VHH binders against Protein GET4 (MDC12.19). Designs and how they scored, part 8

Target 1, 324 residues: Protein GET4 (MDC12.19), of Arabidopsis thaliana (Mouse-ear cress) (q6gkv1)
Amino acid sequence: MSRERIKRELPPVQEHIDKLRKVIEEGNYYGALQMYKSISARYVTAQRFSEALDILFSGACIELEHGLVNCGADLAILFVDTLVKAKSPCNDETLDRIRCIFKLFPRVPVPPHLVDVSDDEDVQNLQESLGEARSRVENLTSFLRAAIKWSAEFGGPRTGYPELHAMLGDYLYTECPELDMVRISRHFVRAEDPEKFASMLVNFMGRCYPGEDDLAIARAVLMYLSMGNMKDANFMMDEIKKQAETKNPELSESDLIQFISYLLETLQRDALPLFNMLRVKYKSSIDRDQLLNELLDEIAERFYGVQRKNPLQGMFGDIFKMMG

## First folded at step 1 (VHH)

Design e2 (from e1 with R98K D99G E100L Y101D W102Y S103E L104W G105Y D106S F108M Y110V; framework vhh_8emy_2)
Fold by ESMFold2-Fast, scan of step 1:
Structure e2 (fold): chain B 324 residues (1-324), chain A 121 residues (1-121)
Amino acid sequence: as target 1 above (324 residues)
Amino acid sequence: QVQLQESGGGLVQPGSSLRLSCAASGFTFSDYYMHWVRQAPGKGPEWVSSISSSGSTINYATSVKGRFSISRDNPSKTLYLQMNSLRPEDSAVYYCAKGLDYEWYSEMDVRGQGTQVTVSS
């Protein structure tokens, strides 16, 4: 009786969408945000999730279309939160809505090299631009991370839907002022698109510090291997070697790249002694980044069942497997 | 150089409250599930609570559900466990633990040094 009464009092969702569009057209963007939140919450309370999702999707899109990234992101995140509350399955219809919202996020790439500026006013303008870029990236990241988590819980792959990882990785690469290649790579290895990832890494070679191209490649290949993805690890290595020959001719002479090539061969042969020998032989190259040792420990555990550096981790991991 | 440092433990009477903190460094804290695990003398480790990277998904062991509250502050890279209505059986060393990047619920990567909680009259 209480749910039926609430349902009878709520007008058709299209009336709300049309009225709120007019509020935004009149320039009251923050007022519209509060109205979208209030109205959608009423539908959620009434357990009318489909209608709440229609309102939130519409609101996220129109706010972003008007360049209001903070408001649009707030509604997009609430849209994903509502998918979780509704236990909405990861299907093409919902993914299309997420794609639509993603495409409406502005792309304003930060210049790849900072020009030395001598004017304090130019410095202030750059700082303001960087602050806006960080805010846009933070908003998009919050939205897509929520979407990835939702997809993992409600019918997608355990690690999150691949296309959502590709979206976030690509946006971080093109739009984030502080380039975190480790974070970007973590998303791309889950994207099931090693060709796009290889192309991105080849592009990155033009932006990387001299003598660090091999580190980015090693991280990517080892991340694939730590996930048990031998197929994409091999594809990545072959594709990078082919595409990078003209941009970095010294890549084939890198000890680290040679190590990765031998490692891929060794893992196909199930040869733990060779794996251990390679880690010792190439220790100086591996030690250039602690993450490489962490990934190699994960690879040893996955392929050979070798206990990791923290013995208590295995015991706790078994408890989580049994309880969750 | 992943580091986790727990604090806030102590000796309290039954029915009291304690708030545990875990300061994280050496990794992107906001990207990982975080967990609280405890180990009492002479017993194996027991999972207590987990929280997703954003804080949206929270789970508790049946033994602490309704009494404990897990939370996180991503800007300060700190994990918290608010423990209310403490019982003698809650006495243990409490560890925070980082989840694995590529697996949601099943495995922990690193744990801290621990903080001792003793509930006794």
Scores: ipSAE 0.000, ipTM 0.208, lowest interface PAE 13.2, mean pLDDT 80

Design e3 (from e1 with R98T D99E E100W Y101G W102Y S103D G105S D106E E107Y D109Q Y110H; framework vhh_8emy_2)
Fold by ESMFold2-Fast, scan of step 1:
Formats: sequence, C-alpha cells, structure tokens
Structure e3 (fold): chain B 324 residues (1-324), chain A 121 residues (1-121)
Amino acid sequence: as target 1 above (324 residues)
Amino acid sequence: QVQLQESGGGLVQPGSSLRLSCAASGFTFSDYYMHWVRQAPGKGPEWVSSISSSGSTINYATSVKGRFSISRDNPSKTLYLQMNSLRPEDSAVYYCATEWGYDLSEYFQHRGQGTQVTVSS
C-alpha cells in the first residue's frame, strides 16, 4: 500500500471539509464529530490555526443544520477555544462565523397556553421536552460565554462584544424554561440596545408575580448606572414609561420607580448628599431586593468615588448561612 | 459513577437476528437520550440509532434503517437494539452511549465497554 508508506502530510483543508460533509450526509454523526476533533487537532499542533478554524466552523454548522445540537455545540465551543489558542483578534470575519453558528441553533416556540396535563404520557413528554430545552440552552450558553470571553480578551470591549451579549440574552429569554431575569438583564445592559431591552421588560411585566413589575425595571436601570451608562439608563426609563402606560399605568405610582426617577436626576446633578438622603428615604422599597443595595453601592463608587460598603459584613452573613 | 454495560453480542450467520441490551446505572436513565454506536476494526465510530427519554423520538443511520429497532425500558433502566437481517458489514463492537451535555468535551462521553457482534459464515 504505497499511500501507507508515504510520509503523511496535511492535505488542503477543503478536502477534509468535503470528506467530513459526506460522512455526515451518510448519517455517521458521531464518527464525523470524532473526525472533526482529530483533524482540527492535527492542524492546531502544526500551528495552522486558520485551517483548524475552517474545519471546526464547517463541522459546527453542518451538525447544527442536521439538528445535532450537542455535536454542533461541541464543535462550536472547540472553535472558540481554538480562537483563544490562536490569539485570533475580535474582527468582523470571526464575528460573522459566530453569528452564523448562533443562527443555526434551534428555536422551539413556547407552546400556546398549555392544556391541563393529567395524562401520564403527556407528563412524561413534557418532562422530556423541558430536559431537551435545558440542554439546548446550556449548550448555547457555553458557546456564547466562551465567545464573549474571547472577544473581551482579543480586541473587543473589556466587557465582551455587545452583539454576543444580545444574542445570549435573547436566546435565554425566548428558550430557557426557567426565566432568570437578573441573568438576562446582565447581558442586555452590555448589548448596547436599550430599546430592545425596554421592550422585553415591558413584555415580561405580563408574566411577573403581581407587585414585582417595578423590581425588574429598577434592576435594569441600576445595572446601567452601575456600569456608568447614564445615557442608556435614562433612555430605558423614558422608553418603559411610554410603553407601559397602557399595560401597567400604576407603575409610575410605585415608590421604587419614583426613587429611580429621583436618583437619575440626582446623578445628573452630581449631588452626593442628595444621593445618600434618597437611599435612606426609600430604604423600605430598596430592601425588597438584596441586589438593589449592591448595585447602589457600585453606583456610589463609580459616580462619587465612595468606597464599597464594609466588606466584613459579608463575613457575618456567611457565618449565619452556615448555621442555618 | 455513570456506568453502561452492554450484552447480547456474538457470532451469527448473515441474515440472522440479535438483540443487544445495555444496563444503565449511576444516573437518572429516564431523563436522558440514549444511543447505539458501533466501531468496526480499522474504522472510526459510527452512530447507529438514538431514542429520546420517553421513547417517542427515534432515529436511525441510513445503513440500518428498516433492519434495526431501538427501544428502552425506563423502569428497568435498560436500552435495547433489535438487529434483523444482519450483514457482514454490521460486524463491529456495539457501544451504548448517553449525551451528558453539560461539558461537551465529547458528544457521547459516557460510553460502555461494548459488546462484539460478528456476522460471518
């Protein structure tokens, strides 16, 4: 066998892509995954990173196109790991590839109002569907978290590229069975899209526990402020007031929302004594959510240079948690 | 922790049938997709079949569709592969696998030791 005696050289990357595509088209998805990993690793060892990235990108896309979310996500995460190893800059070409992979992740529409599930078969099918949704969300989250970290490290903004935060926040909001609005909000405040974020929060108001609509808004506005983003904080507040006028008109009468409005005015005027007075006056509303005080401490540090509240208080809290 | 134990392989003649079993332990079997994969000498692993946690969604590789049937019994934590009309090209070590998706370092990370199927005259 003459080919077995020839010193093995890496062929053109397109030849591997074409062969691996055929393996997938023949239904050998697991074999293809192992081949993509093995072949890309050889190119990485040879420091031929561009070719390794081409192989991994091709593999992630075709696995996802065939509905193999775990295989596709595995290759997508390895693609990002390879970007880090190659020290690949955060540029339009690489971001286009990440965007392409993201668009191929399945979206399963939230079913219309669920009919009462009393059949054991329906209960089992629902449990299976929820498990699949959690797996999809976890896979996409791992991919985009890695991409965000890569973008921050290799030439993007220090907090990660805004569009990647928007992608993850949007997917979590539409696809995650358990809504974590704090997590979603942390991504959207970095997405540079306050209009979409405001619309999402207004939409979420219909799903909140009664009497908690104002907490979601307060968290979002305070998160923007904690990042020093006064412009988007003001835009968010104004936009929510406009959009929520018909859906939740009582929102403007909330003590917490009134506090947020006064806080925005106070920060614009650089008035630390008024800031401190407002925190005391609205203490009962602020104390409804542990996160609000933490965000306000961050705001005071950022806008006024005030040192964060005594860190030893955290130690006392941890002691009591251990006893409970 | 996660353990998968395949059985039911053997030496059979072309055209024969075999039923493979996989006993699962160390995880909540009823919550996971399960898969059969096979590896012939000198070849990479080939995905054969998949079944959803409830058994409602089933998929087969083109090479085995119409001949093989995957099933599961959640109460006994057992996965099955009914193989009919066996051909020499079906000769391989057959592995039971599950998709433990959280770390994604390997799509079928939890794979058993396998059971040998040899189809020969």
Scores: ipSAE 0.000, ipTM 0.129, lowest interface PAE 19.0, mean pLDDT 79

Design e4 (framework vhh_8emy_2)
Fold by ESMFold2-Fast, scan of step 1:
Structure e4 (fold): chain B 324 residues (1-324), chain A 119 residues (1-119)
Amino acid sequence: as target 1 above (324 residues)
Amino acid sequence: QVQLQESGGGLVQPGSSLRLSCAASGFTFSDYYMHWVRQAPGKGPEWVSSISSSGSTINYATSVKGRFSISRDNPSKTLYLQMNSLRPEDSAVYYCAKYEDSWLYGDYRGQGTQVTVSS
C-alpha cells in the first residue's frame, strides 16, 4: 500500500532525470548537457531549487560515470551555483552530494617518465595523458573552489568546510602534472588535519631537490601562524621533527628550521624585538623564498599589530587575484 | 553565516563627501580585521582600507590616503568609511570585507553600495 502510494506520487522531476539518463545512454552527451542546463534553469526561474538541484546532481554524476569530465564538471559547478542562489545550508545532505560528485572524478596519476620514450608514439601518448590530466585537475579545482566558497557563505566555517580543502589538496597532490606545493599547502592548512598534512610533506620531502626540504616545512608552519593557528603550527613542527629524525636527520641542522623553532618560542612570549632580531639574524635563509617574508609580515601584523607599508602585497595581493 | 550589509552610497558631485556603513553579523566582529574594497565596472577589485580588531592599526591605499578615513564601532558591530574630496575616479561599488584567507574566496563581502561621482 505504501509502495503503491509512493509509485502513484512520483515527482515530475524524476521523469526528466530518467529521460535524460536515456539520452546519455544513447551516446548524446553534449545534447544531454544542454538539456540538463535548460531544464534546471526552468526550475531555478520558478524558484523550485530542490528540484533543480536534483536534476543537476543527477546530471553531474551520470556524465562523470561515463567519463565525460568536462560535461560532468560543468553540471557540478552549476549545482554549486544553484546552492548559492537557493541559500542552501552547508549540511551533511548537501556535503554528501558534493562528496559523491568528487568521488566520480577520475583518479589517473600522471605516469612519471620512467622509460626511454625514443618512440614517437610513446611521446605522443604521454603528451595526451598530460593534457587530459591538466584539464581534469582544472575542472575539479573549479568545482571544489565553488563548493568551498558556498560552504563558507552558508553555515560552514569561515575559511570553508575543512574536508573540501582536504579533498582539493589531496587531488592536486596526486593528480596534478605540475606540483604547486604552495597551492596544495594553502588548502591543507585549512583542512583541520595537521597529521595528514605532515605525512604528505614528509612524502613530498623525498621528492624535493637536495637541500630544499626545509622550505616546504617553513612554508607550512608560517601559513598556520599567518592564520593565527599556533596549535597546528606547533603540531606540524613536532610531527615533522619526529618523522624527519628517521628519514632526514640533517633537517634539524637547517638554519631555516632553527629560525622556525625560535620563532615559535618568540610568538609564545609576545616579544616583538626578539621577532625582529630573528628575522635579521636568519635573513639569508628567509630570502631563499619571498613567500616566507610575505608570511612573516602577516604574522607580525596578526601577533603584534605591525602596520605593513604596502598591504596590496602578500595576503592583500593574493586577495585581489582571487576576487578576479 | 557571515553577513555584511553596506549602505551610504549615492550620486554626488566632485569634491563632495559620503560616509559608508557596514553592518556585520554572524561572527565576533570585535575579533577581526575589517576592510573596504571597491570595484569599478569592467575593472578588478581594488583594496581601499583596513582596520585592526581594536581600531589601533589602520592602513590606506595610496590613491585615497589623506581623503578617506576608516573607523569601527565594535559595540554596534559597524564598520565605517568617511570619504572626503571625492573624485570621478572614486566611482565604484564599495564592499565591506572580512578577510581571513580571502585569497581563496574573494566573496567574503556584502552586496556592496554604489558610489557615483559625476558632475
Scores: ipSAE 0.000, ipTM 0.134, lowest interface PAE 14.9, mean pLDDT 79

Design e5 (framework vhh_8emy_2)
Fold by ESMFold2-Fast, scan of step 1:
Structure e5 (fold): chain B 324 residues (1-324), chain A 119 residues (1-119)
Amino acid sequence: as target 1 above (324 residues)
Amino acid sequence: QVQLQESGGGLVQPGSSLRLSCAASGFTFSDYYMHWVRQAPGKGPEWVSSISSSGSTINYATSVKGRFSISRDNPSKTLYLQMNSLRPEDSAVYYCARGDFWESYLDYRGQGTQVTVSS
């Protein structure tokens, strides 16, 4: 039995979507991934980007709906890569698709009181489950990182669309087993939502990670200041003080928080010598995290025009902002 | 003085593997995120991978995910990049860099090690 293959026209994209959805519903999830990639690549080669995007979006959603995070993320990342190839503008329609994909990523929050787990069996079981969470976080991070870069390049703000930063920061905070407050803070500082960011930091104070509350707050305030955002830096300090008085009143006793308060007052005045004196006076607190010195160097350059201590600082960062 | 020294590059055929190393000195290696960055001739720098101070948080560029593995040995102050299933498109100078977040500024990088994938 042989059948002669005739030259065929590309059918309407909806026919491909419907057929591939059935393949997945029949349980052939990995086979469907390869089919989505092959068919979408054909449309991309033909420069029919709208149809390729429809296929990839549909595929990402259905794979994620069936709990196939690796397959769904693969298609979601390819969807964003196709937006870049198509030079698709950062508009509400495309952002709605990215939101839809994001919402389908699983959420299994890290349990509280991790510092209280000392049983060997519980520790082993926890570490096994944390491996799965780390994989999910990696998949979501790759997708949203690509989306942030696309948004910055094709019509969004230069630092990436604020909501995408909020999505990634929120997912990292709730889903990442190893809580990286520096990474989370870098996203929330760009999210244009200092109230949500403050609430996230206050929530962090309620978790089982003692001794870093003042560092997380200092990083957040200094990141805002390094961007020239005095308004949100002051909002952050005021909101933290207001909310933390209920949850962590000891925060006001921190030398580092006192330094940040004096720094905010100093930056409202033309007082570089006072700025330098504060850095010396609070050196032991600042040196708890090298990032604080790096942010202070950026602040000094922005507010007082002083040269950076490291000439290469920021050069790679500016290049990588275009990629990340 | 902060120093980062890459090694392990070379000329290999497509489908081959290479392991890159980066020896760090002059700072507390275990306190910092570390990154691998590459730059091909005529192209801008491309971030490849990052690893947190403890090694618990690892990220990869989509172009290398599933083929490359980043790791670190804090006692020996060494960063590694295991590169499998190498492609001609992976040909670049590979740099290790110190930083805190993979999309933010990097403060120090090494001199680089050349990787060439060609038949």
Scores: ipSAE 0.000, ipTM 0.138, lowest interface PAE 15.8, mean pLDDT 80

Design e6 (framework vhh_8emy_2)
Fold by ESMFold2-Fast, scan of step 1:
Structure e6 (fold): chain B 324 residues (1-324), chain A 123 residues (1-123)
Amino acid sequence: as target 1 above (324 residues)
Amino acid sequence: QVQLQESGGGLVQPGSSLRLSCAASGFTFSDYYMHWVRQAPGKGPEWVSSISSSGSTINYATSVKGRFSISRDNPSKTLYLQMNSLRPEDSAVYYCAKDTEYLYWEGSPFDYRGQGTQVTVSS
């Protein structure tokens, strides 16, 4: 017999969604996960991507609504992987679905008194809670990271859709037990919201070790400059100075902050010898964080055409071209 | 602490096959894109292949497409590279690499590279 004569037609996608929703309502969350994967894979193989996306979106949302973060994230990531396979454009309809999934990820802020625990039972409970928080953050990060890459490839800005960067940066800032301001800053410099980013940095400065708040500001400004975003780099510097007058008046006395101010003036004047002189004069401040030297090398390449020393830089350019 | 341990390399004749393995620890393996990168003596590193966290998206360098197959086993936290129809020009140290948040910028470095496993294709 011909394969087309014995092949059974797949039921309407809504019928599958309704059936799987009932499986979850009955408490079989892991079984439902496997069914969502199996059914969506059949639609993908048939190149019926719209229907596969409907199934995966529905599954991600309902698993997350029931508090199953790992299951929900698994389906959300597969949803984004399917967008890439389908070459689905970065448009409002798809972004609304990503927004919906993001909103369903739990928010459980870090407790204010983490260090007061000394009882063995309390220490074990705290370690478990921190492990769960890290798992939630990693799951959300994997999902939004995939979404950012998809948006960059299929019609969004080359560096990823700004709102997705804002979502990830915000979640990391509010939900991650170990605060990584470098990671957060890398996302916010691409979020096209320097005012919100400046406010977050000012809020963070109140919690820094004395004499390290200038590092967070320097990282942010240099990241904007490494991207060629002189406008937002200047806005950030001006906004930080304005907002920090009350909270950290000693910021103006920082050698590193003074360096950043002179750097911004030097870049406007297109003067490489002055740029190099500033790096030498402020070497002890810059060397406090190796990232600052890496960002300054990127700035020198962008503004003056000075060749970078990173031998791995060309390797990943091909990945995004081949995913098309 | 991110740890990646490659194995499975060796000396083989042209036309032979090898399967490389990478054992991952210190991070949630199932959440990250994983990559294979190789470096031949006197040459810069060359990206070979990538696989998404779920395994649904796979990419290959043109030089290995049709001969190499990347796969992963998330429960065992292991990445694989099946290398068929090996050529002398495939001789290199092969490295397993974890994805980074900078991957969508051209030329962003890996978060971590393992110790590598030597593959030598010669008669």
Scores: ipSAE 0.000, ipTM 0.178, lowest interface PAE 14.4, mean pLDDT 80

Design e7 (framework vhh_8emy_2)
Fold by ESMFold2-Fast, scan of step 1:
Structure e7 (fold): chain B 324 residues (1-324), chain A 125 residues (1-125)
Amino acid sequence: as target 1 above (324 residues)
Amino acid sequence: QVQLQESGGGLVQPGSSLRLSCAASGFTFSDYYMHWVRQAPGKGPEWVSSISSSGSTINYATSVKGRFSISRDNPSKTLYLQMNSLRPEDSAVYYCATGPSEEWYDLLESGFDYRGQGTQVTVSS
C-alpha cells in the first residue's frame, strides 16, 4: 500500500459528547445509540480506552436520564465491556461511574394489590406491566452482572465488589415482579452490609406466609456460614433477635431459630459430633426447606472437611422437583 | 437418576486442542443454563464459560476468550467445550455444572452442582 495515504486522527472526545447530547435533545434516541456505539468502537480500535469510556458513560447517563432504559443499558453494558478490554482496575473512580449509572435506572416497585387481581382486563394490564418490569430488571441485571465480573477480574474481591452485589440485590428486591429471595440473599451475603440485609429481611417477613418468618432468617444465617463468614452470621442473628422482640415475639419460640443459635455456638468449636447431633435433633425443622440441608452440607464441608455425597440433590435438585 | 458425566480430557502439549463433553441425564437439559468450571491443583474453582438453555447467550472468562468455544446439543443432552491453543495454565480438572441462573459467583462460593469426578486436562511439554 501507498505510504502517502493520509491517516486521519480521531477528533476530541468532548466534541462527540456535545454533538450526541444535541441529537438526544432533538429526540433521535436510536440514532444517538448507534452513533455512541460507532464512535466509541473507533476509540477502542485506536486503543484510546479512556476516551471510549468517557463517551459510553456520557451516553448511558443521558439515555437513562431521558427514560430510555434499553438504550441506556446497552451503552452501560458496553461501558463495562470496554473496562474489561482496557483491563481497567477496580478503583473508586470507575465504581463512582457505575454507581452514577445505577442511580439513573428507574424504580417502579410492583404494588402489592397487583398480586391479588384476577379480572380479565386487569390480567392484561398486569401482563403488560410485568413485561415492562422484567425488561427493566433484565437490563439492570445484565449491567451489574457484567460490573461484578469486571470487578472480580481486575482488582476487586474474587466474587465481585460488595457494593455492586448490594445494588443488584436491592434492585431485585424492590423491582423484580417474581421475588426470588434465595437469589437476593446470595447477593446480600456478599454485600458486606449485614445491617441492611437484616432490615430487608425484617421488611420481607411482613410478606411471608404465616409461620415462615424463621425460614428467611435461617437461609440468611446459613448462607453466611457456608461462605465462612461467622462474624456477619452472628451479627445477623443478634440484629434479627432484637427486632423480633418488638415486631414478632413468636419468632423466638421457633425450634429452627433455636437450632441456628446452637449451631453458631457449635461452629466456634471444632465439634463435628455436636454438629451432627443438632442436625438429627432439629431434623423436622430443617426439612421444611431442602435448601437448609444443602447449606448445612456446605457448612460441614467448609468447617469439618465432610464431603458432600449427592450434589444434584442439593439446591438445583429442588429446582428440578419444582419444574417436574 | 440425575447425572452430569464429563469426558475428553488428557495430556497434551502446549498449543494443542481438546474437546470436552458433558453427558446429562435425569433432568430436562434443554431448560437449563450449563457451565464449565475448572480447578487447578492448590487453587480454588474458576468459572470458564456459560451457555443459555437455547444456546443464544454465551459468556467466557477473560483468560479463555478467543481460545475456547462452548456449545450444546439439546437433542443429545450434551454440553461441549472446544479448547484451542492450550497453555500450561489451562491444566486443571474440568467440571460441567447446571443451575437456574448464569451467575458464576454462585457456582464459585456455594460449590458447583456436578456429578462425577470431572475430566483432567494436563498441558505439558
Scores: ipSAE 0.014, ipTM 0.426, lowest interface PAE 7.6, mean pLDDT 81

Design e8 (framework vhh_8emy_2)
Fold by ESMFold2-Fast, scan of step 1:
Structure e8 (fold): chain B 324 residues (1-324), chain A 123 residues (1-123)
Amino acid sequence: as target 1 above (324 residues)
Amino acid sequence: QVQLQESGGGLVQPGSSLRLSCAASGFTFSDYYMHWVRQAPGKGPEWVSSISSSGSTINYATSVKGRFSISRDNPSKTLYLQMNSLRPEDSAVYYCAKEPDLYSWDYEGFDYRGQGTQVTVSS
């Protein structure tokens, strides 16, 4: 080979991107996936991380543009893994790439709850559609969870970049066939957007059985409080009351909502005996969801320094969770 | 010096199982992604499955997902493909492939070193 070929082990990154795009245009999506992985791995081994990231970003985008969610997500996750290996800072340029990849994930809203489909062909089509939706949600979740962890390690907030939490929470709410409001709420309380979260909870109230509306509100407010975010907890409660008063006036009659209102006032006064009394007085309402008791234990620890009832859920529990 | 030796192919009936093996030598097996690629008569090569250097990341072609399982044993420098519920459409020569060397780049993204092993699924 010539001296130039010996010194230049890899061609310019754009040449790889152009040739791989043609492989995809010819319909060889899985072959292209493996080529993107092999090429990017070579640049990573050579410690040419910027070029590896360019290749992976291009590959993730083009696979997603062609509707190949599994392939595109695989490359997007590898893109984030490469950011970690490169120790790439959480900056606007990298976040713009994550935003771009996110926007290319298909949005196929879950149809209204359909019960008692009787045609066997329609049942099979529904099962197939639900399987595809679960796959899309799992792929997007894996990508954004990786991005959130990367952002927490390399210059973002310790809990992960707020916008990435908002993106994941919103996607789970609109696209996941099995709606998990606890999971969605854990993301939105970290999104620094209590107004959007409140609007989503009001929208959710129209989709569930009336007797469960107060539980969703209680979970959200207690999650904010468990994080020490008194400001957004109060905002959430006020905003929910404002938006939902016309649609669901029975919320003011809920013992659980009354408990939350008294709890917010009690926490402002640093009154542990009143906090304990409220938990006893409203025990029947709180016991409707074990998560509420867990959150209240976290709140007691944060506001009053009360030792957690289960030591394994504290520092030692976190260590075991990190190890396995 | 890179050498890949496939084995385990044969003639089987539809619904049968086969386990393919690939013995690797001439490179540090534990440092490379490994692939299974197949080629049916009159067709181009088709990627079947890949496994990362540690074994933690595994991918399959849609046509074989749920039926085939790729695995590796780094101490013995061996790659495996467990093929279950074989169909006539799975009939092909199966090749073990190493990811390309840094010094021998081509745009196919594969380093085909093996001779292949013939799998025929027929009644």
Scores: ipSAE 0.000, ipTM 0.129, lowest interface PAE 21.7, mean pLDDT 79

Design e9 (framework vhh_8emy_2)
Fold by ESMFold2-Fast, scan of step 1:
Structure e9 (fold): chain B 324 residues (1-324), chain A 121 residues (1-121)
Amino acid sequence: as target 1 above (324 residues)
Amino acid sequence: QVQLQESGGGLVQPGSSLRLSCAASGFTFSSYAMHWVRQAPGKGPEWVSSISYSGGSTNYATSVKGRFSISRDNPSKTLYLQMNSLRPEDSAVYYCARLSYWGTKDLFDYRGQGTQVTVSS
């Protein structure tokens, strides 16, 4: 029961929280992890989900505050698993707890320009730093993916709560050593904040993989369109044009960016023959990334009812649906 | 609003030492990794060093490794960069930086005017 003890005799939740805090303060972090898991499981078995959630939230926060990312993440994931078992609704109170846990995850990004390292000691230190960053990113990703899925199942939007997508996308962009812009873009396109997404893409163009800047923009706009979101697709394109005019003027000379501009106009006019003509005219630019063809096939299906062949072979179709 | 105020720069001779400080306000300093970035006239910004929220992990650019030490004092909300064995190529404006929670406009937030370090003669 959420606020009251059931008739079963169980220890007071606050007493457990206080005692476990002392175990952590004494430096027994792994022992505390096992105790948090054991005690919360007892409350779950008794159908006292609110108290189990209080214990797990407290434990996740205190482990993370003491720099124990693996232990804190384990409890955070169990917290989300317990929300699912309890069928807890996606509400502001629970989202506040998820935000609190998220903010306690460390931010130590691998420097983007640390390339061509030749000193053996520097290489070893970089590899150790990369391993730690991968572990942190993996832990945070597991937690937020579980939270996104929970939010979609228990009262949030079908695709998952937008802010959770923003949190994960931002953390991946700043903290992940291997920058996966396709994965990051899949999260930002569901964040319901095209202005922040545009700012991130402009930042990406100036700091990472400058030779792929037009591809990143095309992916983002086409992802919005594949979801039927014309409004945010147009906003994104307008915002990118505004911000990139000064910082990256060569974008206006990109055939791919020109294609995207014509495509947006074509979709407003409901003209399948023109859509097909544009794909043929800009084939060499589109073929630079197979994902663009997959997104265009989905756009054609959504806007014109054109049947896709081999839709399950596309990475976009299967992976993107897992987030819906 | 995030405020970062750098200090400690100056004109020094090669081989000298300087300690830069950054006073932070407007956010929970102890919850964020912090960074030092420098920019020489006519050049783009160069990352110098990073430190975790707790101070337990540090990273350095190869050009400064073994000569510079980053540290922090969370109670006083201050970030430090101890620079030893300074070289003419270390001459730059040094900025204290933080990443934003919302997809940042630059990988690092530049909040102060920076502090000028000039190594000559």
Scores: ipSAE 0.000, ipTM 0.155, lowest interface PAE 14.8, mean pLDDT 79

